# Designs tried in a protein design chat: VH-VL binders against q8ixk2r445to577. Part 26

Target 1, 133 residues: q8ixk2r445to577
Amino acid sequence: FFGMLQNKGLTDYCFDYNPPDENQIVGHQVILYLCHGMGQNQFFEYTSQKEIRYNTHQPEGCIAVEAGMDTLIMHLCEETAPENQKFILQEDGSLFHEQSKKCVQAARKESSDSFVPLLRDCTNSDHQKWFFK

## First folded at step 1 (VH-VL)

Design t35 (framework fv_traxivitug)
Fold by ESMFold2-Fast, scan of step 1:
Structure t35 (fold): chain C 133 residues (1-133), chain A 123 residues (1-123), chain B 107 residues (1-107)
Amino acid sequence: as target 1 above (133 residues)
Amino acid sequence: QVQLVESGGTLVQPGGSLRLSCAASGFTFSDYWMTWVRQAPGKGLEWVANINQDGSEKYYVDSVRGRFTISRDNAKNSLFLQMNSLRPEDTAVYFCARAPFTIFGEVTPFDYWGQGTLVTVSS
Amino acid sequence: QSVLTQPPSVSVAPGKTARITCGGDNIGSYSVHWYQQKPGQAPILVVYDDSDRPSGIPERFSGSNSGNTATLTISRVEAGDEADYYCQVWDSSSDYVFGGGTKVTVL
């Protein structure tokens, strides 16, 4: 699967990665942004290693969650995906992060009207359902 | 129904200062990079300055660097351009425009433009 | 890209095809965007990423980009297409570079 990773509940929003520095593509939080269908900051690939890859820049990035944290951060991809970079895209649209046993949910960023994907306890909420467009 | 409305353009003396404003509506302003582009009378378009979503990153064309400052107030959905040490060659219609994503490795069209505000620097 | 070169004017008869070129060294490796500007009005985006069109722009507008030349093509030209057209790229230094503009006259 590849394309724009869109939320079922927050229907106008897609996964987006927009780092502030072109020489530092790692370490920043993945956000949710209005799906625009232009440019490649919203273009992701779901791989056979269960990675969510951001491959529009060199070097390629892979979404990760550090142990004990709930934010999705961009890291460099590795030849063999580490456990913190593995997400199981389930039949019902849930993105399950196996290492933490939590699901990716569309949520408001604490101090703004912006939206971000966060790890939360798995529920049947449409805000935890994702699909590629 | 995206709208951008510039204001503040007027006649100023060389060496003077002026602040331009751009009022945005119809979209989530804080989600977008914003840009100022100018056009001298009878001439083409020239990019002036960019600002990212939260105002932490700013870029300028060489000819205005150190003289112009781009800023934004996301609570008021407003973009600003503070122009200091104005020169006759700064005479132009100044447009604000929306860029939907970053300039880092991404293509960046200006998808919506304001109507412009005229700045005249007399000599 | 320091400079993008456009012809200053292009004349076309109604119903025929207008082609506006944008020249730049290795411009085929850049994404080119095109804007239409009528007198006293703001520019509007008509083609982006070399060949894509925003919603609301007629299919008569198309683009291409290869080698040292990008081209905006307007087929079945109408009187309302009379305007100035500008090409634009983003380069690796974060600058937005505009072409000098082409005045399209429908005669």
Scores: ipSAE 0.000, ipTM 0.502, lowest interface PAE 17.9, mean pLDDT 83

Design t36 (framework fv_traxivitug)
Fold by ESMFold2-Fast, scan of step 1:
Structure t36 (fold): chain C 133 residues (1-133), chain A 122 residues (1-122), chain B 107 residues (1-107)
Amino acid sequence: as target 1 above (133 residues)
Amino acid sequence: QVQLVESGGTLVQPGGSLRLSCAASGFTFSDYWMTWVRQAPGKGLEWVANINQDGSEKYYVDSVRGRFTISRDNAKNSLFLQMNSLRPEDTAVYFCARLEYGSGSYYDFDYWGQGTLVTVSS
Amino acid sequence: QSVLTQPPSVSVAPGKTARITCGGDNIGSYSVHWYQQKPGQAPILVVYDDSDRPSGIPERFSGSNSGNTATLTISRVEAGDEADYYCQVWDSSSDYVFGGGTKVTVL
C-alpha cells in the first residue's frame, strides 16, 4: 500500500510531513493538511513490517509514537521495526497503534485551526478511518 | 474584488537572477495555496510552482527545480518567485494565481493576476 | 498526462455553438478545468471539475468529459467570447498540465 493517507471524516485532509529543515528529516510532528494529490510530502508507504514510511527525503523516516505521548513523530527507520513504529491498518479503515492499543484520529491541534493525527481510544468515528489514495 | 498584481519583470542576461512579487487583496491570503504560471511568447500556459497556505510545502516543474524558489509573506499578503540561473527558455509572462483547493475542487486556478514579463536575452 | 491536445483554432458565427475539444489518454478519469484568455488579459476560470461553473460565468458555457475527450461548449456565442481557451488537468506524475490552447474567432 502506498499513496496519500487520507481521512474519511475530514475528507479533504491527508497525512503530511514537511520538516522546516530538509537536512533534519526526523524529530518533527506529522500533521494533517489539505490533500493536494501530488504525492511528495503527502506520499507514504505502508510496509509489511506495519510501518508508515516516508521516502520523499533521505534518510527514510518512519512514523512513531513515543511512550506516554499521543502525537505522531517522524523517526529514523530501523532494519527491524520497533514496537512504537507499528500500525495496523484494519479492514474498517482504523489505523491501530499496537504498542499503545489506541487508534489514530484526525484532531484539531490544541488552540489552533490546524489538524494533526493523534492517538485516541478506538471508536467507530469516521475521524479514525483512513485510506490510501 | 479578488486582485493579484505581479511586479518585477524586466530584461535579464542569461545566468542572471530576478525576484518577482505578487500582491494579493480581496481575500484571506493565508487560507490559499498560491501558484506561479508562465506563458512564453506565442505559446500556451505552463505551471511553474506551488506553495501551500503557511509556506511549508513547495512544488516545482522539473525545468526550474533547483533554480527557482517560491515563497510567501502572509503578513504582507505577498507571494514571491526568486529566479536564479536564468535561461533564454525562461522568457515568459509570469502570472500569479490562486489555487482553489478543498472539498469537491480538483486543483483549478480560480483567480489570476495580469502577469509580469521576464525577458532573458543575450 | 504529459500532453493535452486542443485544436489550434475554431471559427463560429454569432448565436451559434462553439465546441472546443481537449484530448488526452483516459482524460475522462481526470477533472478538467477550462480557462478563457483575451488578448493582453489574465486568464479567467470558466468551467471547473468537468462541468461546473464559477459564479458570474454565463450558463452558455458548459463542459463534458468522457473517455479520451473533454469538451468545452459555448452556446449562443457572442462577440465577447472571442478568446484563447485552455484546458487543464492535474496528474500526480505531471502536476498541472495545460492544453496548447484554442483560438475562438467569432465572425
Scores: ipSAE 0.000, ipTM 0.504, lowest interface PAE 17.3, mean pLDDT 84

Design t37 (framework fv_traxivitug)
Fold by ESMFold2-Fast, scan of step 1:
Structure t37 (fold): chain C 133 residues (1-133), chain A 120 residues (1-120), chain B 107 residues (1-107)
Amino acid sequence: as target 1 above (133 residues)
Amino acid sequence: QVQLVESGGTLVQPGGSLRLSCAASGFTFSDYWMTWVRQAPGKGLEWVANINQDGSEKYYVDSVRGRFTISRDNAKNSLFLQMNSLRPEDTAVYFCATSYSYGDWYFDLWGQGTLVTVSS
Amino acid sequence: QSVLTQPPSVSVAPGKTARITCGGDNIGSYSVHWYQQKPGQAPILVVYDDSDRPSGIPERFSGSNSGNTATLTISRVEAGDEADYYCQVWDSSSDYVFGGGTKVTVL
């Protein structure tokens, strides 16, 4: 699958990645922003290795869980996906992170009222259900 | 096709009244705080009023308090600004905008604006 | 915040860096947002929450905020960046506060 990765509960919001400058395209937090279908910041690919790839910039970026945190950051893709970069997109739309046994949830960012994807205990909430559009 | 379209701006006499409308499409209108921002000719941006998702909270800049009323109709995806006792200094392009709802508020979507001229 | 102070104008040559400042008492404790407005057009959000960019805004736009000054930085300026730029904060006593605007002229 590829396209905009949209949240079922936070209905108009999609995965979005906007690095602050061209010289540092990895290491920043993935956010949620209004789905617009414009620009490449919202275009992601779900691969057979269970990666969520961001191909807008070279080198290719892969969404990873930030070490010791529940946040998702952009990291360099590797030939063999490491465990912190693997997310299982399940039949019900949940995005399960096997290494932590947690699910990706649309949530408010602690330092602002903007939205971000975070790892949380898995529930049947629509805020934990995702689909490509 | 996420958009806001304002309408209703026209020439009115001082002391007159006017109602502006803003039509929203392409997003879930009822999930957003809505705001009116104005810009006088050759001047900067000035916040006028905002309203929460269900219309229970409304806030106004001091200069329009008691004269302007913000309202919304979520069933029709529409935002309104009722302007009474208009003054020449209310002359401006009025923009409709969406904003996030819990502090650190910013305007992530704007309409094209509608011009209100208050003059004899 | 009662007032946000911006320089009225900034001139910059193509390919160079423009810096637009927004001054306010203890502005570093607020979240600062920046808008671009071209003549006859609606504003568009270019930076929010001090340093985050909306989708579709080029990486050339960046922001910072500390102490009494927030800054919008536009690197490798292009003719199409010529516009008015406004900073904005939300304050519990005054709601939305905009700066006076800075006209960026590209030579």
Scores: ipSAE 0.000, ipTM 0.510, lowest interface PAE 17.8, mean pLDDT 84

Design t38 (framework fv_traxivitug)
Fold by ESMFold2-Fast, scan of step 1:
Structure t38 (fold): chain C 133 residues (1-133), chain A 121 residues (1-121), chain B 107 residues (1-107)
Amino acid sequence: as target 1 above (133 residues)
Amino acid sequence: QVQLVESGGTLVQPGGSLRLSCAASGFTFSDYWMTWVRQAPGKGLEWVANINQDGSEKYYVDSVRGRFTISRDNAKNSLFLQMNSLRPEDTAVYFCARSLFPQYNEGFDYWGQGTLVTVSS
Amino acid sequence: QSVLTQPPSVSVAPGKTARITCGGDNIGSYSVHWYQQKPGQAPILVVYDDSDRPSGIPERFSGSNSGNTATLTISRVEAGDEADYYCQVWDSSSDYVFGGGTKVTVL
């Protein structure tokens, strides 16, 4: 699948990646932002290797979570997806991160009004349910 | 600055009806799920009802389902709770609360001061 | 339906650490939120999503959640922290579930 990865509970918000330098796409946090329907920073591809790919820039980025962290960050894609880049999009819409055994949840960024996807223990919350639009 | 102000609480007889109001200010009211939570004197918190942004989804605790109706008027930034067939066990302070952030309805970040409803003969 | 168990009271000396537990079967799989309520006042959110803190809440407040126990920790306790504290989860089968509350006394 490909398109905008939208949250069921936070219904107007989509995965968004807007690196400050388009020639340096690695190392920044993925955010949630109002779905604008224009692709670009909100256009992602879910691959057969269970990667969430960001194809707007070259080289292509893959969303990852580093060991012990709960934030989703952009890494370079590898020819064989490492465990920290694998997300299982389940039938109920949950997005399960294989290495940590946690689920991606829409959440506030600390004390601010900005929103981000974070790893949380898996629940049946609509804020942990995602779909491509 | 976020403010929620409840009103309408009073003494009513068992079997009576009462409508509570909550006036919201300092945020875009129509972006948030809104909730009523109550607290009986000397007791803990109990969720009563919640309503989504446009009022198309409403949920209730079992003990009030069919007796209470939650509603909202986004043009007036107001939340309501219509309470019918009131029982002594509905005696409580009723709080208006806002969801954690827009469209995230699993917790509450701002609460009003509450309005006391006493159901007694 | 989920049931959340809190101790009814916790006593702590000023400057020490208070720990308030919230027990529930597999509570580590839920997002736990914590509220502070002082006599005659509305509840105030002090910790949300297990460990996140709203703006304006002192860094002395922190949370954790794993297995069957969630914990609210208040470090360097002040007299102004005396209050009832409630944990809360959302569950698809029981909606919003609150713990019974813990009265924290600073003495």
Scores: ipSAE 0.000, ipTM 0.578, lowest interface PAE 12.2, mean pLDDT 86

Design t39 (framework fv_traxivitug)
Fold by ESMFold2-Fast, scan of step 1:
Structure t39 (fold): chain C 133 residues (1-133), chain A 121 residues (1-121), chain B 107 residues (1-107)
Amino acid sequence: as target 1 above (133 residues)
Amino acid sequence: QVQLVESGGTLVQPGGSLRLSCAASGFTFSDYWMTWVRQAPGKGLEWVANINQDGSEKYYVDSVRGRFTISRDNAKNSLFLQMNSLRPEDTAVYFCARGDYLGSYEPFDYWGQGTLVTVSS
Amino acid sequence: QSVLTQPPSVSVAPGKTARITCGGDNIGSYSVHWYQQKPGQAPILVVYDDSDRPSGIPERFSGSNSGNTATLTISRVEAGDEADYYCQVWDSSSDYVFGGGTKVTVL
């Protein structure tokens, strides 16, 4: 699958990554932003290795969650995907992070009117359901 | 030095057609989204259309969809706007602008001088 | 975003601060860009991503964006700042939205 990764509950919002420095694509938090339908900063690829890849820039980035954290951050992709970069896209649209046993949920960013994807206990909430558009 | 130069603007009758061109220089044209923005005499700016790096994605404001076609020729560093079924309300100075490689929420960092299209009987 | 609302005009004395507002429903969730246009000239980008400034733009230009209002602030205004100023966002309806523009007059 590839395309814009959109939320079922927060229907106008998509995964979005816009690093402040075009030559430094890693280390920043993935956000949710209004879906523009144009790919680019909202274009992601779900791979057979269970990675969510961002390949708009070089080198390619892979979404990861560090142990003990709940935020999704951009890391460099590796030849063999590490466990912290593996997400299982379920039939019901849940995006399950195997290493933490948690699901990706659309959530409001602290102290702002912005939204971010975060790891939360898995529920049947539409805010935890994702699809490629 | 980034430069964008528009051409093709002229007087056309309602229902007519016109093709605008924008010549780009001073940067790697194929790396950038490009856009057309128009401004009616004495009025504000209005986005018209944009196109991604390889021309596979194109977007239009509702009022021109089906009538206007944006295209690009990366070998010639050129952007085009084919305008069909022109209406008096399409009268405006048409600017081409560079949108940046990161997508549609990025600013228009360089603009051309504009070319005037007048649609009148 | 169907509409971004700007005051049609702002008058400011030389050396003082001009503030130009851009109102929009939940505009704080968008990236707001600001353009300056002088008569007969093409627009130029003066502030991008709410508060960042392109190289070559004087430090007296700054921006902010929260809630329902984005603001362009021009401190220590000079006669050469007299121009029309436009705010702009990208909306999920696949459309770039510009404000109506604010004419800044330096008196």
Scores: ipSAE 0.000, ipTM 0.506, lowest interface PAE 17.0, mean pLDDT 84

Design t4 (framework fv_traxivitug)
Fold by ESMFold2-Fast, scan of step 1:
Structure t4 (fold): chain C 133 residues (1-133), chain A 121 residues (1-121), chain B 107 residues (1-107)
Amino acid sequence: as target 1 above (133 residues)
Amino acid sequence: QVQLVESGGTLVQPGGSLRLSCAASGFTFSSYWMTWVRQAPGKGLEWVANIKQDGSEKYYVDSVRGRFTISRDNAKNSLFLQMNSLRPEDTAVYFCARDLRYSSSPYFDYWGQGTLVTVSS
Amino acid sequence: QSVLTQPPSVSVAPGKTARITCGGDNIGSKSVHWYQQKPGQAPILVVYDDSDRPSGIPERFSGSNSGNTATLTISRVEAGDEADYYCQVWDSSSDVVFGGGTKVTVL
């Protein structure tokens, strides 16, 4: 699968990666932004290795969550996907992070009008349901 | 710490008027929507009115529209509810609350203790 | 006009799990928030955006929202959890809508 990764509950929002420094593509948080349908910063690939890849810049970025953390951060992709970079896109649309046993949820940034994907205990919430558009 | 303190609640005759105040402290008042929520004795919560950060947008529940006016004074960190043509059905504890409003999904993270308005003959 | 349906009461034994439902047409497409209110006190926010918790709220409080039902789950219930619980959404025709409230009794 590839395309814009859209949230079922926050219907106008998609995964978006817009690092402030083009020379430092990794280490920044993945955000949610209004879906624009043009690809670019919102174009992701879900691989057979359960990675969510960002291919706009080289070297390719892969979304990861460090142990004990809940934020989705862009890391460098590895030849063999490490456990912290593996997400299972389930039949019901849940994005299950195997290492933490948590699900990706659309959430608000504290006291702001910005949204981000975060790891949360798995529920059947539409804010934890994702699909490629 | 965030603190909201309501005042002004009292006994009023039907058809009378009353102004409620809410004093805010511990946060940048001018950066948040603010809301009034009421609760009739022994009943549930009912949203009454909300106001945008700069006062440019105001919304009301149908039953109070035209009778109640929400306003704010950002220089004084104060929220107000002017209540006119009061009815017995307006009897309730009135809470002010900080309104975190993104898109169209507001929630209220801090509430005042409430002030009781009784409308009776 | 949207209406949210909650059971009037739920009884639960200490240490067990309480589940409070909030029914509404296609409520799974909305963000649901939950408040706890003890007698004579102001409500406090316990869950927002379906399943997120404010700082200071114990992890035993959790939420879910799908289809026509949102649920607040309180695990390992304590006597201090006895309170009224309200769900809340935003609706384009009604603005803020609260459920009727559920009294949780810990026996």
Scores: ipSAE 0.014, ipTM 0.616, lowest interface PAE 8.6, mean pLDDT 87

Design t40 (framework fv_traxivitug)
Fold by ESMFold2-Fast, scan of step 1:
Structure t40 (fold): chain C 133 residues (1-133), chain A 122 residues (1-122), chain B 107 residues (1-107)
Amino acid sequence: as target 1 above (133 residues)
Amino acid sequence: QVQLVESGGTLVQPGGSLRLSCAASGFTFSDYWMTWVRQAPGKGLEWVANINQDGSEKYYVDSVRGRFTISRDNAKNSLFLQMNSLRPEDTAVYFCARYDFWSGYSDAFDIWGQGTLVTVSS
Amino acid sequence: QSVLTQPPSVSVAPGKTARITCGGDNIGSYSVHWYQQKPGQAPILVVYDDSDRPSGIPERFSGSNSGNTATLTISRVEAGDEADYYCQVWDSSSDYVFGGGTKVTVL
């Protein structure tokens, strides 16, 4: 699949990657923002190797979760996808992170009016359901 | 079996101190924000304090700021409330509860403990 | 939100509909959550994010939120619904505010 990765529960919000420094495209957190489809910051590819790829810049970025963390960050894609970069998109729309055995959930940051995807225990909530638009 | 169990409530003199504990089980404790909510006898619910997943962010209702300290020990799946300079108006059942940000508008307290009674009087 | 206003009590006959209001300035722009509390027990979440239900809560519980009033609606009321009900919001100031509570009495 390729397109905007939208949340079923937070219905107008999509995965968004817009790093503040165009010189350093990796290492920053993936956010959620109003779906607009302008530019390239909201377009992702879900691959047969269970990666969520950001193809806007070269070299390509792949979403990953560091051990012990719950935030989704941009890493460089590897020839063979490492475990921390593998997400299973289920029939029900759940996005299951294999290494941690947790699901990607839409959430608000406590200290801001911003939204982010986070790893949480799988609950079957609509905030844990995603689809490509 | 998601469960929260509070302990530590007792009778204490005005000006005294007390530490409450909340034991969590059945879920990944470190993934959740935790909250203390109290209820004075015959009164409604009042939020007291919040703590984020790793303990780096803490928030308090104005009436307890500077007197109460919320903390957690993720290795032991435990939440704490250190209460200092206690006043008669702090008399209440203290509940611990968990929450998470499900969406931009969530923050519901979905699992609650049974509560522990704190009485502040002579 | 500095204060949320709820009626202190609501009486309803079995099988009828109970409506519990929660008033607050521009409350329709906030997420409202509703809790049920029976005597001597911990609160239970019955409605979250204005209108969503947790797993295990019967569909006769529903919510709405617009303008200055949020409403919890309990359809086909049963004796077991007799309890205190509280609304709750969080705003950008990091304050969590509960309403004063409404005692629902099933006649």
Scores: ipSAE 0.000, ipTM 0.559, lowest interface PAE 10.6, mean pLDDT 85

Design t41 (framework fv_traxivitug)
Fold by ESMFold2-Fast, scan of step 1:
Structure t41 (fold): chain C 133 residues (1-133), chain A 121 residues (1-121), chain B 107 residues (1-107)
Amino acid sequence: as target 1 above (133 residues)
Amino acid sequence: QVQLVESGGTLVQPGGSLRLSCAASGFTFSSYAMTWVRQAPGKGLEWVANIYYDGSNKYYVDSVRGRFTISRDNAKNSLFLQMNSLRPEDTAVYFCARDRYSSGWYLFDYWGQGTLVTVSS
Amino acid sequence: QSVLTQPPSVSVAPGKTARITCGGDNIGSKSVHWYQQKPGQAPILVVYDDSDRPSGIPERFSGSNSGNTATLTISRVEAGDEADYYCQVWDSSYDHVFGGGTKVTVL
């Protein structure tokens, strides 16, 4: 799968990655932003290794979750995907992070008045359902 | 202190071309998406074009698609709008605005004072 | 119906409350921003994300957004509030990013 990764519950929001420094594409948090339908910073690829790749820049970035954290951070992709970069896109649309046993949920970050994807206990909420558009 | 200064507006004949510039200062220009918004005399605001922080994503209102090109030079803290095949209905004050992309939803938190483009013979 | 609809004008007496509406299909699920523009000047952001204010904007300015209508409310209106007000939303379903504008006259 590839395209814009859109939330079923927050119907106008897509995964978005816009690093503060264009020369440093890793280490920053993935956000949710209004879907533009244009790809670019909202264009992601779901791979056979269960990675969510950001490939608008070289080297390619892969979404990861650091131990003990609930935020999605951009890391460099590796030849063999590490466990913290593996997400199972299930038939019901949930994104299950294997290492933490949690699901990706669209959530408002209270301190910033913006939406971000966060790891939460898995539920059947539409805020935890994702699809490529 | 955030400042945006537009320049390049002038009188142009129909069918002519014009390049507008916006000089940015007081913030890390390369970290923000930028927008052009225009306002015809006595009319409301009309969004024209936007460009992502790195120049990778460009979007245009239908009436200018194919005629206008938005671009940026992050090394020079400058935003541009190349306008070709100008029509009388393109007559407007053109504003440069900063998109607060990295810190919030798509919104325009700082605006320049605008530059007037008049298309007539 | 992918257009934002604002009333062309609103008249209000000093000290009273002005309410400016912005109509759009399912606009309550979107983030609405409001701009103030005085004659000959650039627009200024007065309310963002439905109800938040930038630093320097008086508490008299507030916003709400639900269903098909967003509202900018200006309490205890002052002569200096006389201006054109524009609502704005951005998403792929709207042809216009901005509403048509509402001229607020303080009489």
Scores: ipSAE 0.000, ipTM 0.528, lowest interface PAE 13.1, mean pLDDT 82

Design t42 (framework fv_traxivitug)
Fold by ESMFold2-Fast, scan of step 1:
Structure t42 (fold): chain C 133 residues (1-133), chain A 122 residues (1-122), chain B 107 residues (1-107)
Amino acid sequence: as target 1 above (133 residues)
Amino acid sequence: QVQLVESGGTLVQPGGSLRLSCAASGFTFSSYAMTWVRQAPGKGLEWVANIYYDGSNKYYVDSVRGRFTISRDNAKNSLFLQMNSLRPEDTAVYFCAKDLGYSSSWRYFDYWGQGTLVTVSS
Amino acid sequence: QSVLTQPPSVSVAPGKTARITCGGDNIGSKSVHWYQQKPGQAPILVVYDDSDRPSGIPERFSGSNSGNTATLTISRVEAGDEADYYCQVWDSSYDHVFGGGTKVTVL
């Protein structure tokens, strides 16, 4: 699967990665932004190793969650995906983070009207359902 | 109906400070990045600063970095530009513009305000 | 360091085609947007993402972008097309950058 990773509950929003410096793609938080249908910063690939890969910039980035955190951040991809970079996209659209045993949910960023993907307890909410478009 | 209305432009002496405001209506302000673009008398458009939809990322043209500060108040649908250490070269009409925010590589301005004139002169 | 280069002026006869170039290193890898500005007025968007038009912009306006040159093409030019035209890109190194502008005169 590849394309724009769109939320079922927050229907106009897609995964988006817009690093401050195009030459430094690592270490910044993945956000949700209005789906534009053009790819670029919203283009992701779901791989056979259960990675969510960002191939728009070089070197290639892979979404990860650091221990004890609930935010999705960009890391460098590895030849063998580490546990913190593994997400299981299930048939119901749930995106399950294997290491933490939590689901990716579209959520409001604290004290703002912006949205980000965060790890939350799995609840089967439409805000936890994702699909490639 | 989308509207952007700038205010605050006036005559200021070199070294002075000024705060510009932009009042937005007709769209969900908190969902879009915003920008300030200026135009000196008889010259072209020059991007000044932009701010991401949630205020988390701010960018500036080199000539104003450290002197100007862009900010927004999403609860009031307002965008601001705090200008310090003003120079004669900062004399321009300042436009507030809505950045559609497609991505960092594909941002463009679908709506513009009428502009507010800032004159920096002794 | 990146700069967008436009010719300062273009003269075109009514009914003919005006071509406004926007030169920049590797500009074909970026999305280019075009604005029209008439004296004393705010700019309006006429072409975005290289070749798309906003609702209400005549099909006479079109764009292209490849290599080191983007082009705004205005076919069947009318007197009302006389204006200054600016190209613009989002460049992560420079954020937003505008070309110097091209004054289109319909003679």
Scores: ipSAE 0.006, ipTM 0.541, lowest interface PAE 10.4, mean pLDDT 84

